# Designs tried in a protein design chat: VHH binders against Enoyl-CoA delta isomerase 1, mitochondrial (ECI1). Part 26

Target 1, 258 residues: Enoyl-CoA delta isomerase 1, mitochondrial (ECI1), of Homo sapiens (Human) (p42126)
Amino acid sequence: QRVLVEPDAGAGVAVMKFKNPPVNSLSLEFLTELVISLEKLENDKSFRGVILTSDRPGVFSAGLDLTEMCGRSPAHYAGYWKAVQELWLRLYQSNLVLVSAINGACPAGGCLVALTCDYRILADNPRYCIGLNETQLGIIAPFWLKDTLENTIGHRAAERALQLGLLFPPAEALQVGIVDQVVPEEQVQSTALSAIAQWMAIPDHARQLTKAMMRKATASRLVTQRDADVQNFVSFISKDSIQKSLQMYLERLKEEKG
Key: E = the ipSAE of ESMFold2; O = the ipSAE of OpenDDE; V2 = 0.75 times the mean of E and O plus 0.25 times the DockQ between their complexes.

## First folded at step 6 (VHH; framework vhh_ozoralizumab_d1)

Design u5 (from t4 with K100E; at its last look DockQ between E and O 0.03; V2 from the best seeds 0.00; counts 0 for: pae O 11.5 > 2, unsure alone 64.6 < 65, placed apart)
Fold by OpenDDE, look of step 6:
Structure u5 (fold): chain B 258 residues (1-258), chain A 124 residues (1-124)
Amino acid sequence: as target 1 above (258 residues)
Amino acid sequence: EVQLVESGGGLVQPGGSLRLSCAASGFTFSRYAMYWVRQAPGKGLEWVSEITGSGDLTRYPDSVKGRFTISRDNAKNTLYLQMNSLRPEDTAVYYCAKDEGYSSGWDEYGMDVRGQGTLVTVSS
């Protein structure tokens, strides 16, 4: 199992731990398990909040799984991207309070997951950076991800961050507002529990409706353009030049591990 | 039109080896993952192996892991299956198939197109 769920029904909170070695890449199976786990918690009235974190400190999530995007059929790429969209939609629109306890590196797809949460806590480790670095790889972020970042840190800051493909260390991450707190690594989990309790103190109906109101525009835009977004991704990732680059990168990774 | 043509099947004794080939045409071979499936008499389709378009990753079910090896030559548009330590339960028609696009599923829904198959019989 790639997702460990540790429930505390008494507290109304579950901790969802990513356990997809080596770097919690968002494979199709991992994406599926995340959605399934979230849905189960949403359907259980015993839970009102979820903390997302990595089972192993050092890496929250390295982002998308390159093996899902290399040497596959266009249909596979489409299915994979739909799964990514689905995860984003489910997290972004969840009626549960979601808090990210970011206890490791959080680039690209990892940052995507973190940005869907209501509150983000980052461990104070200079090796743990968070951000969307797509442009450094010659890639543009999808519009719904851009909107998510913009809604978090503001238009100007998001514009700069995305164009430069910035990964923020803890101090800068806090300053720009991409995370809400930076704390010592050993305090990340306890801080998350305290934070989520504050959010859960609010009446659920009022909180949930407000959240829905705030996020409706972005979520609805993706829903209405879901197929077009998939097509754009497939067209891009299927390019021979991109496939060659991915293949070379994967081969290099194998050599380094071997 | 996508075409897949399997070859290399035959009769072998238990413990023997065979190498299957699949000639592909009608699509950009290197851009698609491929896999082998088999159907034994009276049974449904069983996934046997998968390989990515680049050939860098392979997968096997436990039933054939360690015995079968999938490979490909993209320059020749050919898929291979090396089968060692064959068993009577490996008797089946073997098909090569083009990937439909589901990495989490290995059923027939994951197949786009498959060939006519080649018969492998393992018997004393």
Scores: ipSAE 0.000, ipTM 0.258, lowest interface PAE 11.5, mean pLDDT 91
Fold by ESMFold2, look of step 6:
Structure u5 (fold): chain B 258 residues (1-258), chain A 124 residues (1-124)
Amino acid sequence: as target 1 above (258 residues)
Amino acid sequence: EVQLVESGGGLVQPGGSLRLSCAASGFTFSRYAMYWVRQAPGKGLEWVSEITGSGDLTRYPDSVKGRFTISRDNAKNTLYLQMNSLRPEDTAVYYCAKDEGYSSGWDEYGMDVRGQGTLVTVSS
């Protein structure tokens, strides 16, 4: 439905395509389908790697679904944030090789997904920016996402990028290291297939153990503080000023779209 | 051998509630997503809910969303479906199914219906 899985069991690879119109926002249903699809692939011995991409070129994912964070109950906000945490934990600690084939814009929650992957390939299109731009919207990326960015591009680059809410065009994304490769748009999929083959050439056990060792500290920080992180989110998003701001932004989006 | 045994069906009036159970054996229950599906008389199978192996995330079609709740107890190897606000169109044989993954390619959804099912009849 919102996640299209195209398996190639002979190659040991599946392509997971995001299909949540209009912009692949991370709605609760989409988050749930992503986790379930990932779980199915992890339990299928035919697959060793997954390429994450969008079914609609132009947008990889626009990020968190603001309709899940506005005008809902605190219980809904808690459930939503737990689902966001669950997606990140499942992707970040996955035993599969994960490659992002970023064929469109990748801000905020889209970048969250991409940063969990082992390798990121971005289409060379100036309109396709990647980054964690939450501060431009007056909000703060969660600590575990900040940690993920810091682990990827280093402390100083992450410190600057997060404070300024930077979105990186392809050349800058490659330079700062938030993506591993930039290629012409028509080569993104073939490049992802080549990259995942290289990663899968490493014996599974050794690669998986090494990944787990490298990621354990970061993942454990969220796992041990998971409930507190949910409560912090619920407290923040429930503030009257934040709800009013979100409502105004959603009204502006509706006006612009329709 | 994978075995799934459904129970808890019966006759109920519109607006009523039932809780279905599915006892699972022959596989590591907690590792696999599980489904409830149903078959109305003379109709094909219809998906009605899905739950992750851990039980943390669930999905429903619009036809049952808000009325049905899937859950699981991994310690007891049991899957549940709480059905509230039942309607005559919910009348069907209900089956649980184990996720079989994506190995089948284009022509499968990865669901395997194995049990006899449990009949739910919603009638005044």
Scores: ipSAE 0.252, ipTM 0.653, lowest interface PAE 5.0, mean pLDDT 89
ESMFold2 (binder alone), look of step 6: mean pLDDT 78; pTM 0.788

Design u6 (at its last look DockQ between E and O 0.02; V2 from the best seeds 0.00; counts 0 for: pae O 9.1 > 2, placed apart)
Fold by OpenDDE, look of step 6:
Structure u6 (fold): chain B 258 residues (1-258), chain A 123 residues (1-123)
Amino acid sequence: as target 1 above (258 residues)
Amino acid sequence: EVQLVESGGGLVQPGGSLRLSCAASGFTFSRYAMYWVRQAPGKGLEWVSEITGSGDLTRYPDSVKGRFTISRDNAKNTLYLQMNSLRPEDTAVYYCAKDKGYSSGRDYGMDVRGQGTLVTVSS
């Protein structure tokens, strides 16, 4: 089990804890479990809010699983990216109040997950950075992720952040607005509970429709271009130079662990 | 030219074990995912197992999960299939197959497969 769900039906809140060692990489199985878990909560009317957090402090999510993108079939790459799209769509358009309790590093795909939430709380630890660093790796973020960041921190800030591939430590993250609060590490969970209660105090119907209105343009664009986006990813990841780089990196990681 | 040559098939009793090998040549072996597929008499081609180029990850259908193990030796350009707890329904010609590769981009699936090796499970 890679997702631990701790329900509090009395409070109308569930805590989803990422438990996919070692660094909560977004493997296909993990992506699937996340979507399934979210769907179950959405279908249970006793829940109105969900807190996303890591079961182990230190890493929220390291992002995409490189093993899913190396030495596999093109069909696998397509399926994997579809799963990533699906997770984003489900989170971004969720009728539940989603709050990220970010208790660890949150780069790339981790940041993707956090950005889909309605509210983000980051632990005040200089080792915990959040951001989209794709360009530092020679990668361009997909348009729907770009839009998500832009919708969060504004066009100019997003433009700078994406081009430079910035990872923000807590102080800068708060300043740029990629997170809403920075608190001591031991207060992250309690702060998330307080925050989600505030959001849940709003009538669901009005809140949900407003959220849908705000996010409709970006979500609809991906839905309309879902296949094209998958093809772009497959074409990119399938490049010989990219595959070679990924393979070498994975081999180095293996050697370092051994 | 890509060549795949399977070996190791034969007659075995139910509950028995076999190990299949596939010798690969004509391409950079370690850069391609590999597959085992099988075709039983009167049936279509069935996927049996998958392994990534590096060998780090494997997949199986439920029909063989827990009984079959795919592996590879990239230094020897060889693919393996360890088959345990064989059943009569496992009777088939087994083929190793090369993935189309990373550069195919537009097309999914397997590229080339060998001539196959016959596995017969019978009492």
Scores: ipSAE 0.012, ipTM 0.318, lowest interface PAE 9.1, mean pLDDT 92
Fold by ESMFold2, look of step 6:
Parts: sequence; C-alpha cells; structure tokens
Structure u6 (fold): chain B 258 residues (1-258), chain A 123 residues (1-123)
Amino acid sequence: as target 1 above (258 residues)
Amino acid sequence: EVQLVESGGGLVQPGGSLRLSCAASGFTFSRYAMYWVRQAPGKGLEWVSEITGSGDLTRYPDSVKGRFTISRDNAKNTLYLQMNSLRPEDTAVYYCAKDKGYSSGRDYGMDVRGQGTLVTVSS
C-alpha cells in the first residue's frame, strides 16, 4: 500500500498520504495507486475535497522514478508516460477541491502534483523546496507542465525557472507565487484543513464549473496531443546518450543506498 | 440496478490460458475503477487486479503480475481478465467488482454482485 487514504466523510474531506519509500518517487505502481485512489474519492459523494500530503519525513515527493525511464523497452516508456499524463489530467481536472500540504521537499514530479492542486501550503523549513528542476538532470519538462507553471507564476518567472531548473525555498516560493501559503511545519495539516473548508464553502457546482472553464484550454492541449507527447517522450528517453546518462546517475544513487 | 455477470471460466491444464469476461450494467461503467477478485476453496476473497475507469492504468499483486492482464471495453461495458501461464493455485471462483467507496483503513471498497465464474487448473 503506497497511498494511505484517511477518510473523514462527516467533514467531506479525505487525506491522501504518500507512502512510497524511500522518497515517494513516482514509480508506475505509485502513479497507478494515486490515480485509482483519486478516482475512488471522485466517485464517492461523501467527499468534496482531498488533502495531498506525505507520510515520509522530509519529502513530499522526489519526482519521477528514473528506474522507470532507464534500461526498459519502448513499450514500458510509453506506458510509464501515459501514467504520468493520466495523473496530471485527473488531478488538474478533478471536481474535488485539492489542497497540497507540502510537508517536505517537492522537486520535479512532486511539483507536478502540487501544481495541479487548487491551493498549495509549504512547510517553512529551509531544507524544503519546490520547483521543476528537470533541466538540471538533462530532461525537458513537457509542454503541459510548462503551461501549468506559466499559468501559476507568469511567463517570465516560469521561463527563467524552467531554463535554470530553479528550486524555490519557502520564502521565495511564496513570493514568486508557486505556493499560496508558508506556515510552520507543525501547522501544515491544520492550515490545510482550514483552507479546504474555505474552498468547500463555495457551492460545488459553481466552483467546479469555474475551475473547468479556467483550466479547459491547458488540459485540452494535452488531451488532443496525448499520443504525440508519448511518442516524443519515448523517442527522447530511448536515445543512447540519454540512457547512458541515466544509468550513471542511477549508479551514483545505488552507491548511497548500499 | 447494478449487475455484474462473469463468464469464461473452465477446466485448464497447468500452463494454459483463459480469458474471463464481465458484463456490466446499471451504472456509468467508464466512471468506475473495476476489479477482479477470486475465492479459492476454503479461503477468503483475494484481490487479483484493478483497472482505472479509463482503462489506462492497472495494478496486480505479485502472485499474478506478468501472467494476468486486466482490460476493459467501455463501449461494450465489458471487463476482461486474460490469464496466462495458469497454476494450480489459481484455482478459484473469479468475480468482477465495482468500486464501492472508502472505509476507514481500507485500501479499496469492492462491490461483488455476480455468481462468479469457476476456474479449475489441474492435470
């Protein structure tokens, strides 16, 4: 079990805790559990909102699982990228109020998840960060994630952040607007509960239709180009030079694990 | 009224294959995650596979991973389980299930409604 769901049907809220040791990397199995868990909550009328948070100390999610992107078949890469797209589409277009309670480091694919939410709260810990640092690993953020960041922090800030692979510490994250609140670490959960209650005070139908209207153009760009986006990813990741770079990086990570 | 009707079971030798079907009606099939579960003689229900409403993502326990493939045809409201490399321990009544919603501390809520389809794997 890599996704823990703590329901409070009386309050209309569930907490989804990420428990994919060691650092909540977005493995294919974890992506699958996330989407299925979200789908179950979306289809249960007892719930109007979900708080996304981590059960792992110090990390919200470290991002994409590089073992899914290295030494595998093209069919595996295609399946993996479809899973990444599906998680983003489901979160981005969800009828639920989604609040990220970011109680740890949130780079790359962790930031992907957080950016889909309606509201983001980051713990005020100087060791934590949020951002899309793919370019520092030689990987290009997909167009739909670039769009998501641009819609959140504006064109110039997004352009600079993506090219440099910036990770924002808490004060900077609040200033640039990639998160909506920064609070002491022990207050992240209670702040998320307060925030989700404010969002849920808005009549569901009006809030949901407004969200759909605001997000339609960005979501439709991926929906109409899903296969091409998968083919581009598979082509890029299958290059021998990219595979060798990923192998070297993974070997460095294994030396630290033992 | 939700209805789930399983078919495709039978007697198969070890190493053989079967394809199970589940005809669904009475709900918007494409909106719900679906499951295959099985009940071996004298045992409780065991989760065998899970698929998202769109069909894009699937999950399997280690006992069947690589041998079983869940799929769905949302236009026909039909769920499938392709079972390859069958083993005697796969002998069970197989049920499809609709998502029922969350309960406290539970990973899933499964709504088993049909009579199931018997799969027997023996020489």
Scores: ipSAE 0.337, ipTM 0.691, lowest interface PAE 3.8, mean pLDDT 90
ESMFold2 (binder alone), look of step 6: mean pLDDT 82; pTM 0.825

Design u7 (at its last look DockQ between E and O 0.01; V2 from the best seeds 0.00; counts 0 for: pae O 12.0 > 2, grease 25 > 24.2, off the site)
Fold by OpenDDE, look of step 6:
Parts: C-alpha cells; structure tokens; sequence
Structure u7 (fold): chain B 258 residues (1-258), chain A 123 residues (1-123)
C-alpha cells in the first residue's frame, strides 16, 4: 500500500501519508491509490478534513514518475496524464478541508499536490524547496497548473516564478505566499492539526460552496479541454529528444543504484 | 562532508572560450551524475549540462547545445565544462552540482552545489 490513511473519526480528520518509496513519485498506481483513498474519505461522513504528508521526512513528493513517461506507448502516456489530471481535479475540488504538511522537498508534481490543498505548512529546512521548476529544463507547466499557482500567489508572482522555474526555500516560500506557514520540522504535524481545526470550524456548506466558487473557473477549463491537454502532453513526451533525455536519466539512475 | 569547488571563471569576449573545473570530495564521485547549473543576474537557476557517473552519457539544453561540453575525470574527482562560442547571455555564476540520487523523480534534483564561479562575457 502506497498511501497510509490514519483516521481519527472522533476529530473528523484523517492523515493521508505518502508511502511510495523512494521519493513518492507519482506513479500510475500511486495516483490511483491517492484518488481511491480520497474518495473513501469523502464518502465517509465522519471525516471533514484530511492532512496530506509524507510517511518519511525529507521528500514530500519528487513529482512525476519517469517510468510512466519513457519507452511506453502513446496510449499509456495518455492514460497516465489522464490520471494526473484526475488527481488534480479530485484534490482541487474536494469538499474536504485539505491541508498539506510538507515535511520534505516538494518540486514539480509534489508542488502540484500541495497547491491543490486549502492550506500549506512547510518545514523550516533549507533543503526543502517548493515550486514549479519546469522551465529550468526547457519545458512549460500545463495551463491548469499555471492557473493554480496564479490563484495561490497572484499573477505577477506566478509569472516570475514560472518563467524562472523557481524552487523556493522555506523563508522565500512563505514570503511569496506559496505556503502559509513555516515551522520547525518537529512541529509540522501538530501545526497542521491546529490549522485544519480552524478550517473545520466553518460551516461545511458555506465553506464548500465558497471553495467551489473560487476554483470553478480553473477546474472547468481543464474539464472542457481535458482531451486537448492530454494530446499536448502526449505530443510533447513522445518527442525523440524528450524520450532520449528521459532514457539517459533512467540509465543514470541505474548506474547510481549499482 | 560533500564539497564542490568550482574554478576557471573569468572575463571573456564574445566568441571566446573558457574551461571550468569542479573539484569534488566527500562522496564516491564516479557513482553520481553531475550537473552544471548557472544563475544570471536577476534570473533563476538554469540547468546547463548533465553527465552520468561513468561519463558515458551527456545532456544539454538547446541554449548551450553544440557550444558546451561536459566531461569528468573520475580518477581525479573532477568535473569539467568546456564552453566555446560564448555569448553575452552566457554571463552567469556557474555551479557544479551533485545529483541527489532519487530513483524516479522528475524533474531532476540535486542535493549539493558549490559556491560557484563567475563567467562574464562582454566586449
């Protein structure tokens, strides 16, 4: 099991811990388990809030899984990206209060997950950076992810962050507003519990409708352009130059493991 | 403790060449992929080059491809960057960086980098 769910029904909160070693890459199976776990919690009236965190400190999520994007069929790439879209849609539109307890590095796909949450707490460790660094590698973020970041830190800040492909250490992350709190590493979980309690004190119906209203434009845009977005991804990832780069990376990883 | 020390930076005219070096210590050098990254004034970090532990594979962004060459001497624990046909837009602090060694992470991540060496390309 790649997702560990620790329920506290009395408190109405569940902690969802990522447990997909070594770095919580978003494999197809992991994506699926995340969605399933979330759905189960959403369908259980005893839960109103979820804390997302890593089972092992040091890495929240390293992002997308290379093995899903290299040496596979276009159909597989399409299926994989649909799964990524689905996770984003489910998280971004969840009626549950979602709080990220970010207890490790949070680049790219990890940041995607964190940005879907209502509130983000980052451990005060200079090694833990959060951001979307696609442009550093000559690639661009999908529009719905761009919108998510823009909705979080504002248009100008997002424009700068995305163009420069910035990964923010804790102090800068807090300053730019990509996270809401920075706390000592040992306080991340307790802070998340306190934060989620504040959010859960709000009447659910009003909170949920407000959230839906705030996020409707971005979510609807992806839904209406879901197929086109998948096509763009497939076209991009299938390029010979990209496949070669991914293959080289995989070979490097094999070498390092040896 | 991991240490990376860059050298070889300086002032060069457009079209000129420089060779950067990075002395590595504190880890099994040959086991890890290495990177060159750079930061221009007012800009973020930019990936410049990658080489596998064995040196058998190299990768470059389009911005430097054909002009820059990454290499390594594992016996000397040294990483190199040969920069040819330099342009003003190549002006930046250049850093040597060690791969973190994650097995499936994307995009690429590194855990250590040096203090950097300044490269200035100007007429």
Amino acid sequence: as target 1 above (258 residues)
Amino acid sequence: EVQLVESGGGLVQPGGSLRLSCAASGFTFSRYAMYWVRQAPGKGLEWVSEITGSGDLTRYPDSVKGRFTISRDNAKNTLYLQMNSLRPEDTAVYYCAKDKGYSSGWPTYFDYRGQGTLVTVSS
Scores: ipSAE 0.006, ipTM 0.246, lowest interface PAE 12.0, mean pLDDT 91
Fold by ESMFold2, look of step 6:
Structure u7 (fold): chain B 258 residues (1-258), chain A 123 residues (1-123)
Amino acid sequence: as target 1 above (258 residues)
Amino acid sequence: EVQLVESGGGLVQPGGSLRLSCAASGFTFSRYAMYWVRQAPGKGLEWVSEITGSGDLTRYPDSVKGRFTISRDNAKNTLYLQMNSLRPEDTAVYYCAKDKGYSSGWPTYFDYRGQGTLVTVSS
């Protein structure tokens, strides 16, 4: 199991814990389990909200799994990117209240997941940064993720953050608006429970329609361009220079562990 | 009322292939994840594949990866299992199942099981 779901049907809430060692990288199998678990919760009328958090100490999610993007066939890259798009679309358009309880580092694809949520709570630990740092790796955030960041923190802040590949420590994350609260690490879970209760106090139908209206334009841009976005990713990631850079990053990660 | 009707089983030699079908009715088929599960003689139920409502994502245990392929046709309300390179240990009654959800009081995640279809892999 890469996704641990702790349901409380009486409260209408489930906690979805990321359990994909060592750092909750978004492997194809982890993406699949996330989508299936979310679909099960959406189809069960007992649940109105989900808290997303990590079972791995120190990390919420390290982002896309580089092993899925290196040394594989174009067909594999296409399948992988479709799974990434599917997770984002399902989370972004979910009728459930989604709260991220960010109890660890949250770069790149971890931030992708967090940005889909209705509310984000970050632990006050200087090691726990959040942001879209793809450009520091020579990679470009997809347009639909750029749109999501821009919608969250505004054009100028997003423009600067993406070009520089910024990762925000907790105080800066709160100031720029990429997270909604920063609390002591021991209070993250209780704060998430309080936040989800406040969101669920709003009549479901009105809240869900409002969310759908606010997110329609951003979601539709990807939906109408899904195949083209996949082909663009496959073309980009297949470049020899990009493959060599990814291989070097993977080798450095191996050396850092000894 | 949810109905699931399996077909396509039979006797096949080792290395052979079979395609199982499951006709679904009584619910909005495309909204639910679906499963194939099997029960070998004297053993409990074992899941052998899972597919999302859209059909975009599939999962398999190691015992069948690369040999079995789950698919669905949402226009026909039909679930399929293509079984290749069959082995004697694949001998079982095969059932299709609908996801139960997390709030059910049942001991498994699977809901509404038909009679199943017998697959026998033998010389």
Scores: ipSAE 0.102, ipTM 0.587, lowest interface PAE 6.6, mean pLDDT 89
ESMFold2 (binder alone), look of step 6: mean pLDDT 81; pTM 0.820

Design u8 (from s5 with K100E D107T; at its last look DockQ between E and O 0.01; V2 from the best seeds 0.00; counts 0 for: pae E 13.6 > 2, off the site)
Fold by ESMFold2, look of step 6:
Structure u8 (fold): chain B 258 residues (1-258), chain A 124 residues (1-124)
Amino acid sequence: as target 1 above (258 residues)
Amino acid sequence: EVQLVESGGGLVQPGGSLRLSCAASGFTFSRYAMYWVRQAPGKGLEWVSEITGSGDSTRYPDSVKGRFTISRDNAKNTLYLQMNSLRPEDTAVYYCAKDEGYSSGWTEYGMDVRGQGTLVTVSS
């Protein structure tokens, strides 16, 4: 429903299109469908790689769903954050080649998804950005997402980007290294197919073991601290000041969409 | 209840020109940046122009820069797209979209597309 999978089993590739209107917010239902779709592809030996992209205009994913984080019980916040952690762990440690074809804005949780991929292609459109802008909302990126960004663009660039809540337009995104390629919008899909073919030319066993080796330390830090990370999130999001700010943002968004 | 109604599409030969219109209602038009986006058959939506609420600034991707001109008439609540030097690759359904924020800056929720669009076909 919220994830459209277009398989090409003969080529060993599937395209997963995000279809969670209006902006591919990471709702609990969408997170669940993403994990289920990924599991199905991982369990089907016909597939070796997946292209992640968007079916929504102008946006890859706008990030965490604010309705999951406002006016709910602490148990709901815990369950929601565990679902966010689960998606990240499953993507980050997947044995499939993952290529993100970023055909729209990719802030916050959208960037979380993109950073798990083996390769990132961003459409050359100055409206489209990528980055972890949580600090602009008064929110701190979790340590495992900070680690992921640092692993991608290096410590100094990540330190500056996170503190300032930077969102990178295409030229800057390529320069800082948060994406691997920038192409015209109409070439994003064909470029993603070319990239995934290069990765699939490597024997699966060696490629998968190498990826697991490179990612083990970062993934293990979350796995060993999973409950503490959940409690930190629940404590933060439950603060009266944070709930009030979220409620105000949600009321503004309802007004603009009605 | 934001309403956006696109018109002005049609069949045109390569190298030709066409002017699209978007009639807006249900919001204070002049306070919002507006966009044109397009969707070619079987493809996703592509941003093709942006204009600030005042009309002072416009932006375009390289694929249409120099050929397309966005404009607005805030007294008539109407957005326009002048398309010149049209190519077969410009064939698409064109939609106007309202910015979801006060300015044309980045927003968490992107662009608000609501209309049926208007079809532009560029073919010999």
Scores: ipSAE 0.000, ipTM 0.230, lowest interface PAE 13.6, mean pLDDT 86
Fold by OpenDDE, look of step 6:
Formats: sequence, C-alpha cells, structure tokens
Structure u8 (fold): chain B 258 residues (1-258), chain A 124 residues (1-124)
Amino acid sequence: as target 1 above (258 residues)
Amino acid sequence: EVQLVESGGGLVQPGGSLRLSCAASGFTFSRYAMYWVRQAPGKGLEWVSEITGSGDSTRYPDSVKGRFTISRDNAKNTLYLQMNSLRPEDTAVYYCAKDEGYSSGWTEYGMDVRGQGTLVTVSS
C-alpha cells in the first residue's frame, strides 16, 4: 500500500501517511489510492477529520511522477492528468477537515496537495521548502492551481511566487501565509492533532457549507473546463522538446542513484 | 520546427506500384509513431497506415491491407510507403503525418503535423 491509513474513530480523526518511495511522487497508482482512501473516510460517519503527512520524514511529496509524463501515449497523459484533477477536486471539496502535517520537502505537486487542505503545518527545517516552482522548469501552473494559491496567499503574493517559481523555506512560508504554523519537527504531528480538533469543534453543517461556498468558484471552473485543461496538458507534455528534457532528466536521476 | 516533406507521387496505371518517401526534421524521429493519410477528391481524410517509433509494429485499414507497406529508417529520418497493386480508388494526395505522442495509433485528433502531400494518380 502506498497510503497508510491510521484511524482513531474515538477521536473522529484518521491519519493518512504517504508511503510511495522514494519521494512520494504522484504516480497514477498513488493518486488512485489517495482518492480511494479519502472516499472511504468520507463515507464513514466515524470520521470528521484527516491529517495528511509523509510516512518518511524529509519528503512530503516531490510532486508529479515524471515517468507518467515521459515516453507514454497521449491517452496515458490524458488519463494521468484526469487523475491529478480528480485528486485536487476531491481534496479541495472534501467535507472532511483536512490538515497537512508537512514533515518534508513540499514542491510542485506536493504543494498542490497541501494547498487543498484547510490548515497547513510545516516542520521548521531549512531543507523543507514549499511552493510552486513550475516556471523554473519552463512550465506554467494550471489555472485551478493558480487560483488555489491566490486564494491562500493573495493575488500579489501569488503573482510574484508563481512568476519566480519560488520555494519558500519555513520562515518565509509562514510570512507569506502559504502555511499556517511552523513548529519543531518533533511537534508537527501533535500540533496537527490540536489544530484539527479546533476545526472539528465547529458544527459540521455550517463549516462544510461555508467551505463549499468559498471554494465553489474555483472548483466549478475546473469542472466546466476539465476536458480543455486535459487537452492543454497533453499538448504541452507531448512536445518533443519537453519529452527530451524529461528523458534527459530521468536518465540523470538514474545515474545519480546508480 | 517540425517539417515533413513527401515525395514519390505521380501517374501510374492500374496494377502498378509506387514508393513514397517522407523526409522528417525538427523532432526526434524515432520517438514518434508515424502514419500515412490520404485525401481523395471530394472525400475526407483517410488513414492509410501507421508505424511505431521503433518500427516494430504496423497497422493498415482493410482498404489497403496486403497492398501497402509502411516502413521507416530512423537513421535517415525517413518514412516510406510502398504501394503495390494500385487501383483507381487509390487516387489521392498522400500525406506523411507525425503522431502527437508515443505510438498512440492514428486518429485525426492524434495527428500533430502533416506535410504538404504528394499526388498519386492511378489511371489507365
């Protein structure tokens, strides 16, 4: 299993731990397991909140799986991106309280997952950065991800962060507001439990409707443009120059690990 | 920029043979499936053949199966179409086309770029 679910029904909370080595890349299988795990918890009335965290400290999630985007068919790329959209939609619109306990690096797709949560706690380690660095790789974030960041840290801050492709260390992450708390690494989990309890103290109906109201515009925009967004991704990722770059990068990774 | 240049078309009698060539540039040729498509006068675009990037797999519609053979030389960045037992209904402009991804099979949607075409006329 790539997702470990540790339930505490008495507390009404489950901890979802990412366990997809080596760096919790968002492979198709991992994406699928995440969605399935979330759905199971949503359908169980015993649970009202979920903490997302990595089973292995050091890396929360390195983001999208490059092997899913290199040397595959357009149909595969389309399916993969649909899965990414689905994960975002499910997390972003979840009736559960979601808290990210970020105990490692959180770039790109990792940050995507974190941004869907209601509350974010980052370990105070200078090696753990969070942000959307797409532009540094010559790519742009999809509009729904841009909106998510903008809704989190504001328009001006998001504009700067996205254009420069910034990855924020803990102090700057807190300052810009991309995370809500920065705590010592050993306190991340306990802080998450305390935070989620605060959120769960609110009546579910009122909280859920408010969340839906706040997030409806962005979510609905993706739903209505889901196919177009997939086509844009497929067109982009299929470019010869992009495929070459990805292949070269993957080869370099293999050499470094070998 | 991706460029595809077809050649080898011409006038041939029924039962005759032609070999078309397509010179490719501007992309890593061996990474992409390629196909031939044709357009007859007054008709829509028709798929004629496809070949994987490595050349290990080919496909044909029933209309040309057994008569046409697609091949490629990746070292020369060239695609070929050997056409045998030509028929009047094979008269068309033939286009070399690049797939948008890896060996996805031909669809109009999957076609990334095609050349200017070469005219094949089969007539007695």
Scores: ipSAE 0.000, ipTM 0.253, lowest interface PAE 12.4, mean pLDDT 92
ESMFold2 (binder alone), look of step 6: mean pLDDT 79; pTM 0.797

